VHH binders against q9y6x5. Designs and how they scored, part 52

Target 1, 379 residues: q9y6x5
Amino acid sequence: LPPKLLLVSFDGFRADYLKNYEFPHLQNFIKEGVLVEHVKNVFITKTFPNHYSIVTGLYEESHGIVANSMYDAVTKKHFSDSNDKDPFWWNEAVPIWVTNQLQENRSSAAAMWPGTDVPIHDTISSYFMNYNSSVSFEERLNNITMWLNNSNPPVTFATLYWEEPDASGHKYGPEDKENMSRVLKKIDDLIGDLVQRLKMLGLWENLNVIITSDHGMTQCSQDRLINLDSCIDHSYYTLIDLSPVAAILPKINRTEVYNKLKNCSPHMNVYLKEDIPNRFYYQHNDRIQPIILVADEGWTIVLNESSQKLGDHGYDNSLPSMHPFLAAHGPAFHKGYKHSTINIVDIYPMMCHILGLKPHPNNGTFGHTKCLLVDQWCI

## First folded at step 23 (VHH)

Design he2
Fold by ESMFold2, last read:
Structure he2 (fold): chain B 379 residues (1-379), chain A 118 residues (1-118)
Amino acid sequence: as target 1 above (379 residues)
Amino acid sequence: EVQLVESGGGVVQPGRSLRLSCAASGFTVSDNWMSWVRQAPGKGLEWIGDIYYGGSRFYNPSLKSLVTISRDDSTNTLYLQMNSLRAEDTAIYYCAKGKNYEKAFDIWGKGTLVTVSS
């Protein structure tokens, strides 16, 4: 009887891959469930921030994970993909697995979703994996399905994270049809493995499954570089994050640093924190630095050197290339319904509804997802 | 013609290892989930393990430490590696093609006999 939900992310799965590549397993999943063709994610369109926005329903300025690389001037703490375990960084919000874990006769499980191996508000899922990118999809799937099938109290919320197609998207670029076809075929096969395993264990009919992603990917090039050292001496600032949204902490008067940067490239917007466009919802957190540099799509900010990346993300969240998709199947969802777009922050209140959880204050709008749900009027 | 042909069976001494092969024709192994199943003399079918579309593998818990399933997509062939064989592993070993998205098989091989005897 208790509703159960599995939330799955394939990192860097650009929405239009669905139109440009073949996904027989994912398309069968969609045919029997729902599809949201474009999910408008949050700025900056990076991995840690967007994964946390999915599970908190909050903009980055509100949940405090504002980039993959951060600095807090008061505590002198640094955050990075290799230094992400301090609860200090995560404690400005309450993710859904914490809320779920605290309910009577429920538990949460996690296979490597960002933040799930951190005790957030002194709470960690009863079942989790410490992050390690070398752990196979097979092992992640085995652990998650074992926990969903054999836990007391029952696991009612579970997460699973996979690093592709993001890693390959960076390496090859989204326009490399030969390599991306191979990569995306593998991803589709893994989706097939997920569905097959759930059916083999008898979980499929009563488990709600969301397959989504955090962002897309855009093509980069060696002839689209912005050389920051050509515009400003490195001694004038501390670099907190580089590309495609650079985070600049001035060492001298910030107006002087701004003036040195504002004409650096026509392919980059330079913002004082107070001038960051309101539509980004990216201003009201101390972890957002006094100056940010926002590269145009496909441009890379570098420190006087070449870039080895052929694809990147982190750009303006209005860009279709930055948008992922969402597909879902289960007793809570309609069958064969396609929806044009939602905001990524809308996923959280929808998940809370499915699980019968009271959502914390958030930026999502439950009304945007009503058409996906069998118990709601689509108006 | 759609078929599965097992090979590599025979008589083997206890404690030794054996690798069984299953050659598939008429369909692509990696487009399907595949399974190994065995039947000891006078007994029912015993599931050994599966390999899915993306290569994820799942095993009977009682056999997990003794067996490994693998697949070679370039030769369209499924494998079963068995280690530390025991007399109770004497059986006919079958490979089978699953029905996609179902807990059922639609094609079976004819099997290969493995006899573990001193």
Scores: ipSAE 0.761, ipTM 0.916, lowest interface PAE 0.9, mean pLDDT 94
Fold by ESMFold2, look of step 24:
Structure he2 (fold): chain B 379 residues (1-379), chain A 118 residues (1-118)
Amino acid sequence: as target 1 above (379 residues)
Amino acid sequence: EVQLVESGGGVVQPGRSLRLSCAASGFTVSDNWMSWVRQAPGKGLEWIGDIYYGGSRFYNPSLKSLVTISRDDSTNTLYLQMNSLRAEDTAIYYCAKGKNYEKAFDIWGKGTLVTVSS
């Protein structure tokens, strides 16, 4: 009888797509539940860091997944989206599925959420799919609903991840109304598939469902390139991550590398690690490199090459274009309620409350999400 | 006029394959979840499978390896591919339109007869 929660992410779903495109299935979902119109995510506004922030309630400096490409100076290890399975990278935090399945008579299931195919603190999701982007939404939905419906001990927390509209947002850019309309219509139809399947299985009335995303998307252009090769020779540094937040490990005197970069472009901020703005909460981890470069919105850092991206993300988390939304439905949530904003780190303590879990120390504020929940007084 | 019209039935030998069509008019197939159902002689209705709004498909477990549902949105047509046909697959095959967000059907076709016989 424990409460159940399904957490769904559609990668790269910018909050204002809801106002600029039609979503009949998602709107029906929201009508019976809650909407948070803007979720303020964490810096940097990349996929791995923000998905881990949702499930840990921590800023990136605190959970240790500080980018999609990382280097750890102490162990000399490298992380990338094709080399992400070493538990070393994930062990600086405890994600909610680990906490959940260590409880008496509970298990967790996952359809491709980042980190769920890794044994974190020697604990891997009770049921999971190894990540493979070629696996259809249909198969992910089938597996997750099978596990929610047929497992002993019961699956009480489940995750489902889908790569769109992020992939198409990179390919076309968010301003391409024709292509993005087709892409977003498909996403809405998949939300319809999710809701229809949950109703067909008899899960809809007693399952809490959160539909959210990790970040938005901004328009890029061949007219907005920052060419690092014009400013500094590659021999002076190791490039850990490139765009729109470059991570620079100097091979020579750090001040010399900084001085070569600081005047490279008026559309790029260059920070020594200790000078990174406090509001980013992006300083206190060894995986954050000594120098970072932060491109202005819509600008792309390149190594003397053209860019094929027409949309990108990873920019300053104060930018509305980087913000996703959150919608939720289920017995824990009000019906027909809209909320303007929360922080992405607030999702974790809310989920812990719904599941009856004691949250680990985190950066979220439960009070920010109280108005979404039927069991809380909203004042 | 809202209609579902099945076609492609007939007599086939055991072990062969057959594709059934369901032409829809008066509504858009992809705005709805759709289903194939059959009725063998002397038996009740047997659910074959569904296809949902975004194309997700779910099948009767006993038939899953033998059937495939698809649709062509440009022609507003639903298909049922059946493989390795057996005598027990002899039935009238129907397509049906589901009621959105409900476990119920509101429009049925007249059916197409498939007879598996040597």
Scores: ipSAE 0.713, ipTM 0.902, lowest interface PAE 1.3, mean pLDDT 94
Fold by OpenDDE, fold request of step 25:
Structure he2 (fold): chain B 379 residues (1-379), chain A 118 residues (1-118)
Amino acid sequence: as target 1 above (379 residues)
Amino acid sequence: EVQLVESGGGVVQPGRSLRLSCAASGFTVSDNWMSWVRQAPGKGLEWIGDIYYGGSRFYNPSLKSLVTISRDDSTNTLYLQMNSLRAEDTAIYYCAKGKNYEKAFDIWGKGTLVTVSS
């Protein structure tokens, strides 16, 4: 039987939640599998970019999903969560579900994972749900397990996406212990639902399951705002993305715009595109705008309107508050093993290995995940 | 003492609705997965549906359109809503507590009789 893999994402699950809250279901999952305590995600630390990095093994500059909001100056197209269905945005890379279907007589399934309801390279997931945040976890779980159990050709790769605890993190802030405790308990219970359902269907023993997230969450405050309107007039630029990494398209001379912004706040770094730090791997794509503003951790870039978010993400990917975790279970993984850190792009070559797929060129390092796998030597 | 007690059964006319209750004691319903099972006269046990930890529900496909499982955490009670009852729905209805991460039950109620008759 071909190996099977289910990739699950709980959006915005900060790694240190595991240390600060109780997760009996997830801990049981980890006990019987492996844990990577910190996953260094890609810059910017946003939902669409990082989810696509997980399934492509590429930095954002390489796979082309460089933000949740994008603008292409040549085609004049816009990308956003409400406008993400154009293959134009996704076709700069090949996600693993496409590879899975093209390399073997296999099927892929997806429940709400970013990009899975879009034909990429003229290939769409064999089974998928159109993205709808109102669809319950139950329905997503039911569909994904049905496809894993009854599909022909068999589903060998599946994805499941859930919007929490990100939405709640934004609403309450990650430091709200009372509300976040409730939210995270719900997440843990959903993990319980997942495991229980898989066992009930007899899928558990032969299925590799990865539970991870795209980014963490940092506490924001009304006392930590950077108002761009205080530094530059709206007529001088187009805002493509706002906070905490603003993408600026100048309407006047770029240098003039830069000079107006460079000293806007001591809590914001302003970069010309060519001066973006190399460590971000966020330079070599036309979809990255000429000027990028990067707020310090916990600071929010705003216009005249005040932000209502008490938590946010998208900051420097070196910040621990931005890091998610990875847990995994299945025949490919050890039991009771904990690992300190991997890069989020390392997940792709690992998944390809598990599925017996030839990976596309990627930025991941398979060596970083060898200690998680039973068939590999751990150095 | 760990116990499940079903209630709400009785005689009902075809086409009517009925809600069964299962009161749990000695454990928390929401910390466990729960199930409804029934046994018609002269027949074996038939699975109706489950409710898991996070509230996910799964049903027997043959009964899905007719039943809804729910729970009240504040009262530690499991419910089975049945609609459009038919004569063939006549049975003893049981609630059961599942073993965590297993396809097995560790606690059963005594059952409640539902008779659908004109």
Scores: ipSAE 0.935, ipTM 0.973, lowest interface PAE 0.4, mean pLDDT 96

Design he2
Fold by ESMFold2, fold request of step 25:
Structure he2 (fold): chain B 379 residues (1-379), chain A 118 residues (1-118)
Amino acid sequence: as target 1 above (379 residues)
Amino acid sequence: EVQLVESGGGVVQPGRSLRLSCAASGFTVSDNWMSWVRQAPGKGLEWIGDIYYGGSRFYNPSLKSLVTISRDDSTNTLYLQMNSLRAEDTAIYYCAKGKNYEKAFDIWGKGTLVTVSS
């Protein structure tokens, strides 16, 4: 009887929202399960890279999804939020749903998790929804629970993705307590819907459920802009990604471009690729451009004076504002246990253990998650 | 005092539509999962559908095309819209408050009678 796992992401759920806002449904979920208060994610702290790191256990340089906007100089291919379906981008790693459904008598299901509607290594999730942000949480929940409850071969691994609180975090900023309280109450109610539905269908007691996120959110301001056009002529480079980590492909001598940028702002670090700090694990992939610009927390790199965002993410992964949380419940997990921190890459080997899968080579450390699991010694 | 009060029942002709209301007092509807259930004469209880905390809805498959559950959080009121009514839809219609995180109800309304005839 293979164990079952549902992995849920609420995009942009900053870890400290848990202490600063009310979550009666999520706290009920945690009370009978486990909480990891902070998950240290991967640099850059963006949506596509971090969702793929969760399901591969790999740093971005190793799985090849290095940003939400990418360029490959050899093939001349572009990747973006609206142009993400070419398997080329995803094929440098094997996500857990592919490994799972290739086992005897197993299938995988997905409700909008990034990459699950792409045939990665010629394998697409056994049951999936084509990505469409207008599809309600109700429909996503209905599909995923129907597949978990009634599929042959049985669905043993399922994913569910929701765009909030990330979308509202960008719109209002994390410091807007009135609007974010309303947004986060809605998210908590949806967590309540998830738990209630699983109980109504008789799935709750035998299904492992992880609720997590990819990154947090920091406050931005019109007073914290870095105007790139004031420092360098646009004709000297190709802009691959802008903020808060700009990816710069020089059109002229690289050292000349670097020298024009290095004094642009005291609130921005400028790195040649070979000088990117080792702690980022963000160097050894051809999709990482020759120069990156890393804004300080809360600063926005712009080409002109205005920015539409009041909150953003993508900053240094050491910043607490960039960290999500992880909560889990199910037969594999202890009850009422709180853990301070894990690395986001540690989630993959833990999930492989729960599902009885052999993990691919990865950057996670199974030992970091042992205290969460009933079948493991904590020390 | 915690109460559920249904209204909007009566005699309707086959093929017509009817909207039932359920006014809640003493608790907030959106903090709970809520349900509509009916009982035809001489029959057992038949589940119609639920609405959960965040507004997710789930229906009896045999009724799904005929009914819509909605909620107005500003008036603390639950609704049941019924379309294309048939004689077999004659029943007492109840709203119920679920026990949070359980497959059970703890509060029922008195019900409202819907008679499909004429």
Scores: ipSAE 0.818, ipTM 0.931, lowest interface PAE 0.6, mean pLDDT 94
Fold by ESMFold2, fold request of step 25:
Structure he2 (fold): chain B 379 residues (1-379), chain A 118 residues (1-118)
Amino acid sequence: as target 1 above (379 residues)
Amino acid sequence: EVQLVESGGGVVQPGRSLRLSCAASGFTVSDNWMSWVRQAPGKGLEWIGDIYYGGSRFYNPSLKSLVTISRDDSTNTLYLQMNSLRAEDTAIYYCAKGKNYEKAFDIWGKGTLVTVSS
């Protein structure tokens, strides 16, 4: 009978939180499974793009979710975290829950993973929750485990998403030990709840569970602001996204806009689209605007306002502060194995392998994850 | 000494509410998953519900609308709120400490009797 997989994300869980805070429940999970200490995510290091990269194996330019805020000049459509339901934005790729749902005698389930409440390629998971951040972890866990345990055809792929520690990381900053210790203790307890519930329902032995995240978090400061209004009149451009990667649609000649911005701050790189570094894989999509501004780590681009956030993400994906972790347990995974790093796009072909699905064309490399899996030779 | 002590039982009229307490000593309640279980006269043990490490709660479906489990970490105390009590809710009510990551209990209280009658 087909293997089952539960994919869990705790948003904004920076990899080095594992060594700087105590996680007894997560460490117990890892002890009988695997840990990848650092996952190199995709640029820009934002929530919607990286969650979609996990489930498609694609760079942002290839799957079309290139930021949390986007604009399409042809259709005049806008995308934001409050306006994300139009399938137009999601249809440039096929996420794993769609591929799984279309198999004979299988279904997919979702508790809040970005995109799972959208009919992508006219397909939505058989069981899903409409996104609502006020829904408790308890309710998300109850729904997911009910669907895994009681559905016909059986749910073989399920997702569970939680907004912390991202929300608190923005509010307090990752360097606030007092508040982040409280937040991370709560998250570890929720991981304990997940494991305990799976055992109570008899799901634990036959379910593969991946616990991961989309990005990390870096400390911000009122002393590290880049005031865009000091450099350019806002009548010269349309602002599509602001910080830490600003997306600039010129209203006048783009070379003139570029020249006004290029010396705005020594703590910001200004790129014409064709000049964006190749290592970002962030160029070949019409949703990427003609000019982007990339702030240095810990710097915030503002429009002559103070920033309320003390932590942020979205920076260069080479920065260790932007990297999450991955832990996994289940029949497909080795016991007690630690691995240093994988790319976030490698998760998709690994999940397809576990589920016996043919992956769509993607940017992941199955070979990077072979050492995690019991059915693969690891040199 | 590791111990669980239930209290708050007694005689109550049908349709009323009652809150039971379970005082724990010798261990921290929030480091463990905890449970309420009852035994009606002449019947077997009936599971009421659990509360887990992070506060997630799961109930017997037949009782879900009638009960609420909570805990107070500052007093190391577990609670059972029961509403709209019926004669069939007459039972000895026990709290129990679960074994972490197992489907089993390792410590039981002595119980508190609830009698629902006119």
Scores: ipSAE 0.822, ipTM 0.934, lowest interface PAE 0.6, mean pLDDT 94
Fold by OpenDDE, look of step 24:
Structure he2 (fold): chain B 379 residues (1-379), chain A 118 residues (1-118)
Amino acid sequence: as target 1 above (379 residues)
Amino acid sequence: EVQLVESGGGVVQPGRSLRLSCAASGFTVSDNWMSWVRQAPGKGLEWIGDIYYGGSRFYNPSLKSLVTISRDDSTNTLYLQMNSLRAEDTAIYYCAKGKNYEKAFDIWGKGTLVTVSS
């Protein structure tokens, strides 16, 4: 039987939630599989960029999804969560579901994973759902498991996406133990639903399942705001993205804009595009604006408005609070093995290996995940 | 004592709706996956549907349009809503508690009889 892989993302599941809360269903999943405790995601630590990094193995500068909000100066196009359907934004890379879909006797399925409802390189998954946040997990789970079980050609790669605990993290902040406990319990129960459904369908033993996330969450406060209006007139620039990494498109001389912003706050680093730290791998793309502002952890960049978020993400990808986890189970994975860290881009070559796909050029290192796999040497 | 008790069965006319209840004791319904099954006279057990830990529901495709499973956490009760009942829906209806991560049941109710007759 051809190998099968289900990739599941719970948006905004911070890695240390596993240490601070109880997850009986997820722990059972881990017990019979593997755990990577911390996954270093890509900068910026936002939803669209990181989800695309998972399925491409590329840094944001390479796959071209550099933020949840983007602007292309040449075409004058805008990208946002409400405007993400133009293949123009996605075609700078080839996601794994396209690679898989193009193989003989294979098909891909997707339940609302970012980019899966867009034809990329003129290819779309044979089975997919248009993104709709109002669609229940139940419906998504029903569809994805049905496709995994009954499709011809068989679905060999599937994705499942869920918006929690990100939405709640934003609303309550990650330090709200009472509310987050409730939210995380629900997530654990949904993991239980997934596992149970797969077992009931007889898919569990032959299906590789990866449960991961795109980023973490940090606590924000009304006491930690950076107001740009206090530093620069809004007529001098266009804001492409705001917080915690602002993308600035100057309307006047870039240097003048930079000089007005560089000392705006001690809790914000201001970079010209060419001066963005190399470690971010966030420089070599035209979609990255001429100036970026990076707030310190827990600080929020605002205009002349107050922030309503008690939690946020998008910060420096070296921060532990921004890191998700990865758990996996299936024929390809060991049982009861824990690993400390990998890079999020490492997931792609691993998935390609599992599925027997030739990976496109990527930034991942297959060697980082060898210890997770039963067919590899772990030295 | 761990127990499931079905109720709400009886004689109904075709086309009518009926809601069955399953009261659980000794365990929490919301922490388990629960199932409804039925047995018509002279036939084997037929799976109706499941409700899992997070509330996800799955149904027999042949019955999906006619049934809805729900639960009330406050009363620790499982429900089966049946609509547009037919004579062929005559059966003893059972609720059951699933065994976690297995395709098996731990606990069964005694069942409640539903008779659809004009």
Scores: ipSAE 0.912, ipTM 0.965, lowest interface PAE 0.4, mean pLDDT 96

